# Ledger of designs, part 107: VHH binders against p49116

Target 1, 238 residues: p49116
Amino acid sequence: EGPLLSDTHVTFKLTMPSPMPEYLNVHYICESASRLLFLSMHWARSIPAFQALGQDCNTSLVRACWNELFTLGLAQCAQVMSLSTILAAIVNHLQNSIQEDKLSGDRIKQVMEHIWKLQEFCNSMAKLDIDGYEYAYLKAIVLFSPDHPGLTSTSQIEKFQEKAQMELQDYVQKTYSEDTYRLARILVRLPALRLMSSNITEELFFTGLIGNVSIDSIIPYILKMETAEYNGQITGAS
Key: E = the ipSAE of ESMFold2; O = the ipSAE of OpenDDE; V2 = 0.75 times the mean of E and O plus 0.25 times the DockQ between their complexes.

## First folded at step 7 (VHH)

Design ka7 (framework vhh_7qbe_3)
Fold by ESMFold2-Fast, scan of step 7:
Structure ka7 (fold): chain B 238 residues (1-238), chain A 119 residues (1-119)
Amino acid sequence: as target 1 above (238 residues)
Amino acid sequence: QLQLVESGGGLVQAGGSLRLSCTASGHDYAMGWFRQGPGKEREFVASISRSGGYTYYADSVKGRFTISRDNAKNTLYLQMNSLKSEDTAVYYCAADRWGRYLSPSYDYWGKGTRVTVSS
C-alpha cells in the first residue's frame, strides 16, 4: 500500500499572533502555544491511518501523547516562535515569583528543571538539523505509540508505528547516505519526551486557558472541530 | 515566496580567490551552490544545513571551496580559493524548503552570478 505520510503531512506551518507585543506577556505566550497545539492536533487528524483508528481510539491516543507532539512542535518551530525568548521570559517571571514568595521553592525548581530539559531537547534537535520529513516521521512514531498506560486496543497502532519507523529509516538512508549513524542519533532523543511532565507544560504555556478546563478535557472537542473552526483557531480568527 | 539573489561574480586570474554571496528573503532553509559551465549541465558544488553544522562538497571543489552562512544576515557564502579555468561557470544558490542539506530537488533558485577564470 501507499506511504503512511504524504508531502501534505510534511508541511507544518505555524502562524504566530501579530503584532508581537513590546514585552512578552502570558496572553501572547498562551495564544502562541495554543496555535501550535491546534496545528499539531490538526496535523494528526489529517493522517488517513489516524482516521482509520476511529474516534474513541484517536481521542485516547492524542490524550496520551499530546505533550510529546507539542514538544516536538516546539523544537520544529523554535525559530518561528522565538522560543528561546519565550523561555527566557518565563524564567524571568519565575525568578520574580520567588522574590515575591508567590510560589514554593520546590515547585519553582521542578518547573525550571523542566525548562532546562526542554531547552536541551530543542538544542539537540537544532544541532542535528532535523529536516521536515524527519520531524513528520518522528511525530508519527510518537503518535502511533501502542505502549501508553491505559491504552487497551493497540495492534493496529503498532502496525502504523512500525510503518512510520520503516519509512523514516528508508528516507534517512536514501537522503543522508553519507551519515551512517544519523538515524540512531535521532531516535535516541525520543525517550526524553516521555520524561517531560504534561502538567508542567500546561502551567508554562497554557496559563491563560480557563482554569476549569485541562488539555485532556478539550482534546475530544478539538478533534471534532470542523476545518473552518480549526483554521480560525490557528490563525486567530473566531 | 523565497527570493534568492547572488552577487560577487567577476573575472579572476587562475590561482586567485573570489567570494560569492547569496542574500535570501528569509532563513531556516538548507542551502546549496550549483554551477553551470559553457555547454555543460548544471552541477552540484556545495551545501550547508540550516544551522551551518553540516556541509557537503563535490569532489572537484573539496579543499578549495568553503561554504558558510550568516543566519542573522540571511546570507550564504561560497569562498573560492585556488581557482582553475574549469571553475568558469554561472553560479546559482538554491534552497530546500524541508531543510535537507542533501536535497534530491531544491525548491528555490537564484538567477545566478557569472564567474570567469582566465590564465
Scores: ipSAE 0.589, ipTM 0.835, lowest interface PAE 1.8, mean pLDDT 87

Design ka70 (framework vhh_7qbe_3)
Fold by ESMFold2-Fast, scan of step 7:
Structure ka70 (fold): chain B 238 residues (1-238), chain A 119 residues (1-119)
Amino acid sequence: as target 1 above (238 residues)
Amino acid sequence: QLQLVESGGGLVQAGGSLRLSCTASGSDYAMGWFRQGPGKEREFVASISRSGGYTYYADSVKGRFTISRDNAKNTLYLQMNSLKSEDTAVYYCAADRWGRYLQPSYDYWGKGTRVTVSS
């Protein structure tokens, strides 16, 4: 009966590890990405509608959409992460690897195209000046996606997605009343998230953190973390 | 906690100009200027989105004041032209925690800088 999201779900504060090193390294990038991933999953867990779907459905939904949630989180936290600096360093490394013939040119091209898509997405969101409420509802829309293969309870998931869409519409029309087409401009950005490869996202941001274990494989364990254990991960106290 | 420090206030003759600055300890906030004149409530002046791509102005200052920002310097500006005696106020820099440039409920505030416009 009440709103899908409360004000507590609008707050999304990423706590970065110790100050960014002068020379970026894999450990810093992976720890930063891990904190964002854990924050994103904790955000999802805190939604009563999400909890109501049950553990199995929760796991299936997050496995299906973690890359979309993570990418929205990268856009939302781009400034706090100095994401442009991280991506520039990765691009420079890839260009040097081509010149030194260390990596396949075809693989480097795939990774570069992914980085360009990610930069374009983040730049589009920045130009639209997406606020915290808008980000929260966009995350809810992608979280409650009923169209992923293998999902159960799809009718209930669809109802929660429709509720997210309706509440976003109400918010935008009330808050940005002078900008008639703002909602449309925001919503047309979402399909781009599905063009992002989760495998390449994992390679760019989680290399060396999880060893040979995929993000997909650890999701059930992250979702089951107790509050103290979860807080340790997002603050780096573990 | 976000810190905001205003500067640039002073005494100016009617018809004159002043530029106010606000330095923030952090970036990526929607920001705005408010003012409080003698014996009056605090009122909205202007706001600017995180990127600077969108601005919004109170009717009383539209066409005379320009809000802008330099995100590389974490600095917000208010260029005040064609100043009137009724513009006399303490000007406050404010930031919205969620990036809403049209909402009046700002969460972070500076201590203010005084602008006096003489006739």
Scores: ipSAE 0.344, ipTM 0.721, lowest interface PAE 3.2, mean pLDDT 86

Design ka71 (framework vhh_7qbe_3)
Fold by ESMFold2-Fast, scan of step 7:
Structure ka71 (fold): chain B 238 residues (1-238), chain A 119 residues (1-119)
Amino acid sequence: as target 1 above (238 residues)
Amino acid sequence: QLQLVESGGGLVQAGGSLRLSCTASGSDYAMGWFRQGPGKEREFVASISRSGGYTYYADSVKGRFTISRDNAKNTLYLQMNSLKSEDTAVYYCAADRWGRYLHPSYDYWGKGTRVTVSS
């Protein structure tokens, strides 16, 4: 009928905790990451096609793809977040953990490899200068992924993903008509999102705020939050 | 909201060079330059992506003008070489909120800086 996304779905404005501390700490990093996660889930919930799938399907989709949405959000908001500074602080913390023998060398290697993959992804997106419309459609493509294990309504999910792909193609061909291969360069970046561990993302960005409760466990509650409560989470005011 | 302030305009002789600057209150935007000559409509001059990795130029300025940016200083530049009397105009800095450097609809505009090219 109408387009999958409207201009309101292109707007993706992260409000950082203020003031920024003189030295980055786990609480500031976790608060910043939590705001981005909540903004991402609020974004997904606002899509009429997403709502049409029903609550159980919505929960299953976001549980399956939250790490991909979060990583796209990190790339999109990298400048606002000073993501390079946050990642440097995390690396410094990991190096101190090596010195104190708090973590095994093998675990540290796995986490460092994850950080390198994340940096490489964000740098590739930055080099392509992905715009707000392109980010919105890329997020829609990963949100409406019919190929996650355990999903129901996979036929309808696939139709919404195809609609997202078609609308992205139309947008890029019209807006970047002089850059024939831009769409291909953008889409080839998406598979890398599935190579990054959601468990390591959770450890790096959410440990200080959610305790021992997994992101998977809180997703149903976040998706049920009213707009005022969402705004409280993304601005730190409630 | 986003504030854009142009500077560097002035009088220059044909064949000369001039560099325009635009200071912005933020740098997470695709940006461009437009101009409006006496009795003419505002026309596109050049645009640049958020990182500066992609640029696009109007045919009338290709090979003569260079757009660039310094994101650390939130500053956009337009280096104008081999100036012609036809380049006489008020030059405006503009920013696209979605980061589109090619065929954007610019959302934020400066007040302009005047460039006069004498023959």
Scores: ipSAE 0.620, ipTM 0.843, lowest interface PAE 1.6, mean pLDDT 88

Design ka72 (framework vhh_7qbe_3)
Fold by ESMFold2-Fast, scan of step 7:
Structure ka72 (fold): chain B 238 residues (1-238), chain A 119 residues (1-119)
Amino acid sequence: as target 1 above (238 residues)
Amino acid sequence: QLQLVESGGGLVQAGGSLRLSCTASGSDYAMGWFRQGPGKEREFVASISRSGGYTYYADSVKGRFTISRDNAKNTLYLQMNSLKSEDTAVYYCAADRWGRYLYPSYDYWGKGTRVTVSS
């Protein structure tokens, strides 16, 4: 029928906590990351094709791909977030933890490798000058992934992914007509998202969550929140 | 709300050079320059992608003007060389909220800076 995404679904505006502290702390990082996660979930739930799949399928899809959506969001909002500054603060804290023997060397190696993969991904996206329309369709391709274990309605999910790919191709060919291979350069970045651990992302960005709740456990509740709620502070994070 | 402030306009002789600047209150936008000459409609001059990796120029200025940006300073530049009397116009800085540099809607506009090229 109509296009998979409308102009309202292309808009992605992150509002950062204010004011920014003099020194970055776990609370500020967690609050910033939570706002991005909430924005990403609200974006997904606003898509008519996503709604049409039903609540159980919606929850399963987001549980499977939230880390990929979040990472795309980090890349898209890197400048608004001052992501390089946040990652530098995390690295500094991690290096101090080595000196104090608070973390095992194996864990530190895994976390540092994850940060380097994240920096490389964000840098690659920045070099490609990915625009807002391209980000919206990349997020749609990731969201409508039919190949996660346990999914129902996989044929319908695949059709929505193919529709996202087709609409992205049409946009890139029209907008970047001078760069014949731009679409290929963009799409080959996506497999890297699956190499990044959701557990490590959660540890780096969401350790400040009160009650030690997992992202997996809160996804169904986030997807059902009203618009006013998702742009607010994390409940209990005072 | 993004604010754009142009500067660097003035009077210059034909064949001369001038550099315009546009300072943005925010970052992460594709940006462009437009101009409006006396008794004419506003016309496109040049655009630049978010990172500066892609640029696009109107045929009338290609080879004479160079668009660039300094993202650390949130500043857009237009280097104008080999100026002609027909380049006389008010020059406007514009930004697209979604980062599109070829078919942008240019949602944000500055108030303009005047360039006069004398014979």
Scores: ipSAE 0.000, ipTM 0.395, lowest interface PAE 11.2, mean pLDDT 85

Design ka73 (framework vhh_7qbe_3)
Fold by ESMFold2-Fast, scan of step 7:
Structure ka73 (fold): chain B 238 residues (1-238), chain A 119 residues (1-119)
Amino acid sequence: as target 1 above (238 residues)
Amino acid sequence: QLQLVESGGGLVQAGGSLRLSCTASGSDYAMGWFRQGPGKEREFVASISRSGGYTYYADSVKGRFTISRDNAKNTLYLQMNSLKSEDTAVYYCAADRWGRYLSASYDYWGKGTRVTVSS
């Protein structure tokens, strides 16, 4: 059957909107996040094992895990995105919203706690210096999660997750033979992804979406996009 | 295309010290130093992860050489102490595109800087 992932699945190249505005705004943040989301979903749909599960299962699976995939993508692309600068701009906007009484104090606390969790996750991943192969397998482990409510074909999904775990272990043991505890350090970071709210991620990064559409609503559309249409979204071309 | 430029090579007496530098056009790479002595194959010397949090050394240089980096300056360093005649080689800076500090092969290479250790 061959490996779950090929070398093509290790390549994960985010193209940022150009030029970067002098002052960060909602539209730039939303476009940047949308490109990363589209890249993440195109990455998933390119996996033969994912395709083999069928369209309905694919849609349900991505709806369940898009926030985890997106967060891993934020960590992987943090430097290309200047993520720390984007998060600082969001924090500044939230602080100004407190001064202007535009948001409740309870809501602002929830959002600030989410930003802190996101920063800690990305800092932890950066400290571990996770490579491109490790990110690809971590994304596969997250994608093929059999334990989300409402999923069908859970036995097949579990088999693909186990295959991803095996291949990650084999890769790390071969590549980092001198670092006995590396795999354990990497895997213990994954549970933190489940603690981050998809609704808050959507509010932080996708508030500029036209028509007040939800990520859940656009997932089936993105998964069915032709390659040319997808490429237009990630490069900003019509 | 990542560009790597080494500097700091020269002639030094056995027991002396020398610091090599490598300037890169980008910093989001795991990087390493390799060397090739007269009549020898290229060999691994030391490597460093993207953040600088992990380092790895060949047994022959462990305790004598220190690899470090300054990501704000896109610069990699190799501090060489207690130099021996067998350390004489052309030293190459290398980078791995996948961020593997323990890479089996590196994708980007500099042209090298010569280090001669006299007895």
Scores: ipSAE 0.558, ipTM 0.830, lowest interface PAE 2.0, mean pLDDT 89

Design ka74 (framework vhh_7qbe_3)
Fold by ESMFold2-Fast, scan of step 7:
Structure ka74 (fold): chain B 238 residues (1-238), chain A 119 residues (1-119)
Amino acid sequence: as target 1 above (238 residues)
Amino acid sequence: QLQLVESGGGLVQAGGSLRLSCTASGSDYAMGWFRQGPGKEREFVASISRSGGYTYYADSVKGRFTISRDNAKNTLYLQMNSLKSEDTAVYYCAADRWGRYLSESYDYWGKGTRVTVSS
């Protein structure tokens, strides 16, 4: 039918909690990450193709891919978030935990490797100067992944993923006609997203969640929020 | 609203050099230079990606002009060498909201700085 994404889906504006504290704490990091997660889910919900799959499929897709969407969002919003500063603070905290013998050395090494992979991914995307349209289509490719275990309606999901891939190709060929290999350079970055542990992402960015709440448990709630409530979470608007 | 302010325009003799600057109120944009000469439509000159890793030039300025940026200062530059009378124009700084360094439709524009090349 029509295009998978409209110009409206290219807009991805993260509003950070204000002001940024001089000493980064779990609350600020969690609030910032929560705003990005809410923005990412609101973005997904705004896609007509996503809506057409139905509530149960929507919940299953986002539960399967939230970490990939979140990581793409971190890369896209790295400048606005001062992500390098946040990651440096996390690394410093982890080094102090080693010194104080509060966490196992094996676990700390695992978490540090995750942070290094995240930094590598974000730096790679920054070096490629991925634009807003490219990010929107990369997020759509990730969202409409038919190969997660336990999914139903995989044929329709695959159709939407192929449409996202086709429209990204058309966009890049039209916009960056002078750069023959740009699409290939972009697409080879995507497999790295699946190597990043959602459990470690949750521990690094969402430890400030109240009431022993997991990301998995809040996804259905976030997806059911009205547009005004989503916008309030994203912008901090009254 | 992003604000763009050009500076560095002036009078210069053919074969001379001139450096234009554009200061922006923000830095997370792909940016470019355009110009409009007397009796002509506005034309593309050069563009640069958000990081500065990619640049693109109009055929008429390749080898003579160099676009660069200093993101710490939120400043875009255009170094113009071997200037010709045909380079006489008002030069405009432009920014693309989506980060497209190969864009023909920029969203934010400065008011321009005048460059006159005398023979």
Scores: ipSAE 0.594, ipTM 0.841, lowest interface PAE 1.8, mean pLDDT 88

Design ka75 (framework vhh_7qbe_3)
Fold by ESMFold2-Fast, scan of step 7:
Structure ka75 (fold): chain B 238 residues (1-238), chain A 119 residues (1-119)
Amino acid sequence: as target 1 above (238 residues)
Amino acid sequence: QLQLVESGGGLVQAGGSLRLSCTASGSDYAMGWFRQGPGKEREFVASISRSGGYTYYADSVKGRFTISRDNAKNTLYLQMNSLKSEDTAVYYCAADRWGRYLSSSYDYWGKGTRVTVSS
C-alpha cells in the first residue's frame, strides 16, 4: 500500500484570532486553543488510515490522545501562537492568586508543575529543530497508539503506528544522513507527552468554553463536522 | 513570499577574512549558503537549523567558515576566514520552508553576492 501520510499532511497552518486584544484574556486564549484543537482533529480526519478504522474507533483514539496531539501542536505552532506570552500571562495570574489566597497552594503548585513540563517539552522540541515532516510523523505515532484502555482494533492501530515509525525512520535517515542519532533524540521526547494531565490542559486553555462542557464531550461532534462546518468554526462564523 | 537579500561581498587578499550577511523577510526557516565559482556548478557551503542549534559544513570549508544567525534581526551570517583563491564565487542565501537544514532542495533563493579572492 501507499505511504501513511502524503505531502498534504505536512502542511499545518494555524490562523490566529484577529485582532489580538490589548491584554490577554480567557476568551482569546480559549479561541486560539480551540482553533488549534479543531485543526488537529481535521488533520487526523484527513488520514485515510484513520478513516479506515471506523467512527467508533476514531472517536476512542482521539478521546485518548487529544492532549498529546494538542501539546505537539502547541510546540509546532509556538511562534504563531506567541505561546511564551500566553504561558507568562497564566503564570502571572497564578502568582497573584497565591498572594491573594484565592486558590489553594496545592492546586497552584500542581498547575505550575504542568506549565513547567509544557515549557520544557516545547523548549526541547525547539532546540531539536523538529521539521514539518517530523512533526507530521510524530503526530501520527501519537494518534495510532494501540495501548490506551478500551480500544478496539488494536492490532490494526499498532500496524499503522509501526508504519508511521518506519516512514519517520526512512525520512530522517535520508534527509539527515550525516546525523546518525537524530531519530533517537526525537523519539525520546515522546514519553513526556503522557506525563501531562489532560484535565490541567483543559483548565489552562479551555476555561472559556460555554457552560461546563468537557473536551471529551465535544470530540464526537468535532469529528462528525463537515468541512464547511469546520471552516466556519476556525473563522469564528456560527 | 519570503525575500532574501545577500550583502558583504567584495575583493579580499588570500588569507584574509570576510563576513557575508543575508537579510530575510522572516526567520522561521532552515537556511544555507551556496556558491558558484567561474565555470563551476553551484555547490553547498553551509547550513543552519531554525534555532541555530545545528550547523553543517561542506568539507572544503570546515574549520575556515562559520555560519550563524540572529533570528531577532532576521539575518543569516557567513564568517569566512583563511580565504583561498578557490573560494572565489557568487554566494547565495537559501531557505527551506519545512525547516530541513540538510535539505536536498531549497524553496527560496537570493540573487547572490560576489566574492573575489586575489592571490
Scores: ipSAE 0.545, ipTM 0.803, lowest interface PAE 1.8, mean pLDDT 88

Design ka76 (framework vhh_7qbe_3; at its last look DockQ between E and O 0.86; V2 from the best seeds 0.00; counts 0 for: pae E 2.1 > 2)
Fold by ESMFold2-Fast, scan of step 7:
Structure ka76 (fold): chain B 238 residues (1-238), chain A 119 residues (1-119)
Amino acid sequence: as target 1 above (238 residues)
Amino acid sequence: QLQLVESGGGLVQAGGSLRLSCTASGSDYAMGWFRQGPGKEREFVASISRSGGYTYYADSVKGRFTISRDNAKNTLYLQMNSLKSEDTAVYYCAADRWGRYLSPEYDYWGKGTRVTVSS
């Protein structure tokens, strides 16, 4: 049947809006996050196994896991995004909002805890020096997750997840043969992705979206875009 | 493409030390040092992960050579101590596009810097 992922699926190049503003604002953060989200969905669409599941299943899977894919993308693209600078700007804004009593203290606490969890996750991935192949397989593992509520094609999804896990194991054992426990160190990081709220991610990174558009509502449209249309969206070509 | 430029090579007496540098046009790469001595095939010397948290050494240099990096300066280093005549070679820095510090095949290579160890 061939491998789940080809070398083309390892390539994951985020093009940032240029130039970076002197002072970070919600529009720059939202555009940067949107580019990563589109790149992540286009990456998923390019996988033959994903395409084989059909449009309805594809939409349900991405709606269930987009936050996990997005968070892995934030970790993978942290340097390109200057993610630490973006998160610091968000924290500064939230601390000012606390002092001005503009938001509920309970809500601000939830958001700050989410930012802390996100920072810890990205720092752990950076310390492990996860490579491009490892990121591709980790994204495949979370994409082909059969255990989200409401999924209908769970047996085939589980088969693809097991294939992703097997290929990651083969890759790590061959590439990092001298590092016996590397795979275990990588895999124990994945459960943390489920502790981060998609609603809070949406609030932090997608507040600049025009209108009352939720990520769940746009997923079907992004997944149906033609490759040329998608590339125009990502690169900002005119 | 990524540009890699080695420096620091020269003539050294056996038992001496040299520090090689490799300046890169970017820093988000796993990197390594290779060498090719007269009449020999190119051989692996040492490698380092993107952050510098993981290093790996060929048995022939372990305990004598230290690989390190300064990502703020986009610079890779190889500190060579207790040099032997067998260490005479052209030393090349290399980078892996996927961030693999144990790369099966590096993508980018410098032109090399010559190290001669005399008795």
Scores: ipSAE 0.695, ipTM 0.874, lowest interface PAE 1.2, mean pLDDT 88
Fold by ESMFold2, look of step 8:
Structure ka76 (fold): chain B 238 residues (1-238), chain A 119 residues (1-119)
Amino acid sequence: as target 1 above (238 residues)
Amino acid sequence: QLQLVESGGGLVQAGGSLRLSCTASGSDYAMGWFRQGPGKEREFVASISRSGGYTYYADSVKGRFTISRDNAKNTLYLQMNSLKSEDTAVYYCAADRWGRYLSPEYDYWGKGTRVTVSS
């Protein structure tokens, strides 16, 4: 009944901590990532279809897909975040850890491969010039994924995903009518999101602010936040 | 909140060339050029995607004008070749906040730069 997303769901404005430090550090990276996470959770909670699933289903769904939503957010906000600069700083720290023998060579290899895959994903999305409407529908397709283990109400989740797919198709065909293959080029990028490790995302972006607590464990509390509290977390003015 | 400043307008003889530029306070936008001739409504000239990978042109300028951008400088360009008297107009830089290179409407506009093509 009615569209899955409205124009209010296209708005996705990330504000960065100010001022940007002369040298990027763990605090700046963690604050920036936290703002994106809270913006992504606020976005998900604002969708009527998501609200209709109920609290238990909502929590399970977000636990299953938060890293994919976060990764889409990184791609969408890569320019305003200066993500390439952040990742370069992380790479430099990893190289120092090898020289000082502080981390396992195998672990650093895993993390470097993840950074490479993240850069490839973000670059491919940028080269396609994915617009704000397309990102909103892609996030909805990722959010309403019925194939994660342990979900309930999977039939209803599948119906919402099909509706997000249909709305994306209609949007792309109307807006980019002369680009016959745009939808296919966009959708082929989504499977790469399942290759992103939530464990490594936490290490790259959330170490120091989420010490000893995984993102998975705090999701129920994030979803219960009042709207004013959400806005404070998104801007860092909590 | 985005500020757009056009430059490069002036007087040029028919058949000549001119390059317009538009400096933006940010680069995360799809952008375009529009123009308004004497007694006419503002009309689309060209548009370019956020990365620069997609461009689109009005039929009246296709083959003569080239839109481009330098995202390191936050600058949009319009290279205008083989200018005709009908190209005389105030040229406006515009930006779409949602990144649509075929946008039904643009959110931010510059004040314009005048191009006059003399015979």
Scores: ipSAE 0.494, ipTM 0.784, lowest interface PAE 2.1, mean pLDDT 87
Fold by OpenDDE, look of step 8:
Structure ka76 (fold): chain B 238 residues (1-238), chain A 119 residues (1-119)
Amino acid sequence: as target 1 above (238 residues)
Amino acid sequence: QLQLVESGGGLVQAGGSLRLSCTASGSDYAMGWFRQGPGKEREFVASISRSGGYTYYADSVKGRFTISRDNAKNTLYLQMNSLKSEDTAVYYCAADRWGRYLSPEYDYWGKGTRVTVSS
């Protein structure tokens, strides 16, 4: 059996909406986030091992880990997205909601903590200078996580995760032979992803776009969407 | 496509110092310095990660050269101290699109700047 990932899976190019508005409005933020989400889902779909699990299992996996994949995507695309600016804009929008007394104090705290966690995670990844290959393997490890409830084919999922881990190990040893502990340093970042609420992420990045529709409910649709359709939507929106 | 432009080369006496600069059209790359001496193959000199947190040096320049970067200025630097005649070369700036500061293959290259160390 061949490798889990190939060089084609290393490419992860996010195209931002154009033109960038003078003021980052909710629409721009949501559009940017949706593009990242679609890119992440289609990335997963491009992996032969993912395809081999079948549609039902694939959908279940993505539903379980979309927030983690999305967050890794945010970290990876932080510069091109101007993530700090986006997050600042989100905070500003939240302030408006606060002024309108739409949110409880506890909810405000939760949301602000979540934003802080996102920023810290992305900063930590930047400090580690995670490269494109490492991101690909980390995403694969997150994708093929067998420890989510309700999954089928957990044995096979575990095997794919091990394969991802082994390939990452080989890559790091080959590429960063002088940094003996690099593998450990990057892997210990993964637990931080599990601390992040998918619900809050959804509210922050997607509420203005999908309204009352959940990311969970649209995942099957995204996974069935042709890449050409996605690209067409991107070009059409520009 | 990333554009790289080197500067700062020149003539210097042995034991002297020189600072090279490389201006990049972006900062999302791991970057490195290479050099090619007369009649020699291009060789690795130093590399630096995207954030600047990691650096690596060839044994021949370790302790004498310092690689650094200013991402706000999109500029890569190579401070060269205690220069030797064997450091005479054209120095090239390079960038890796995957962010590998120990890249097996760099994607973008500058045109180079000449450094001549006289005895």
Scores: ipSAE 0.823, ipTM 0.917, lowest interface PAE 0.5, mean pLDDT 92
ESMFold2 (binder alone), look of step 8: mean pLDDT 86; pTM 0.886

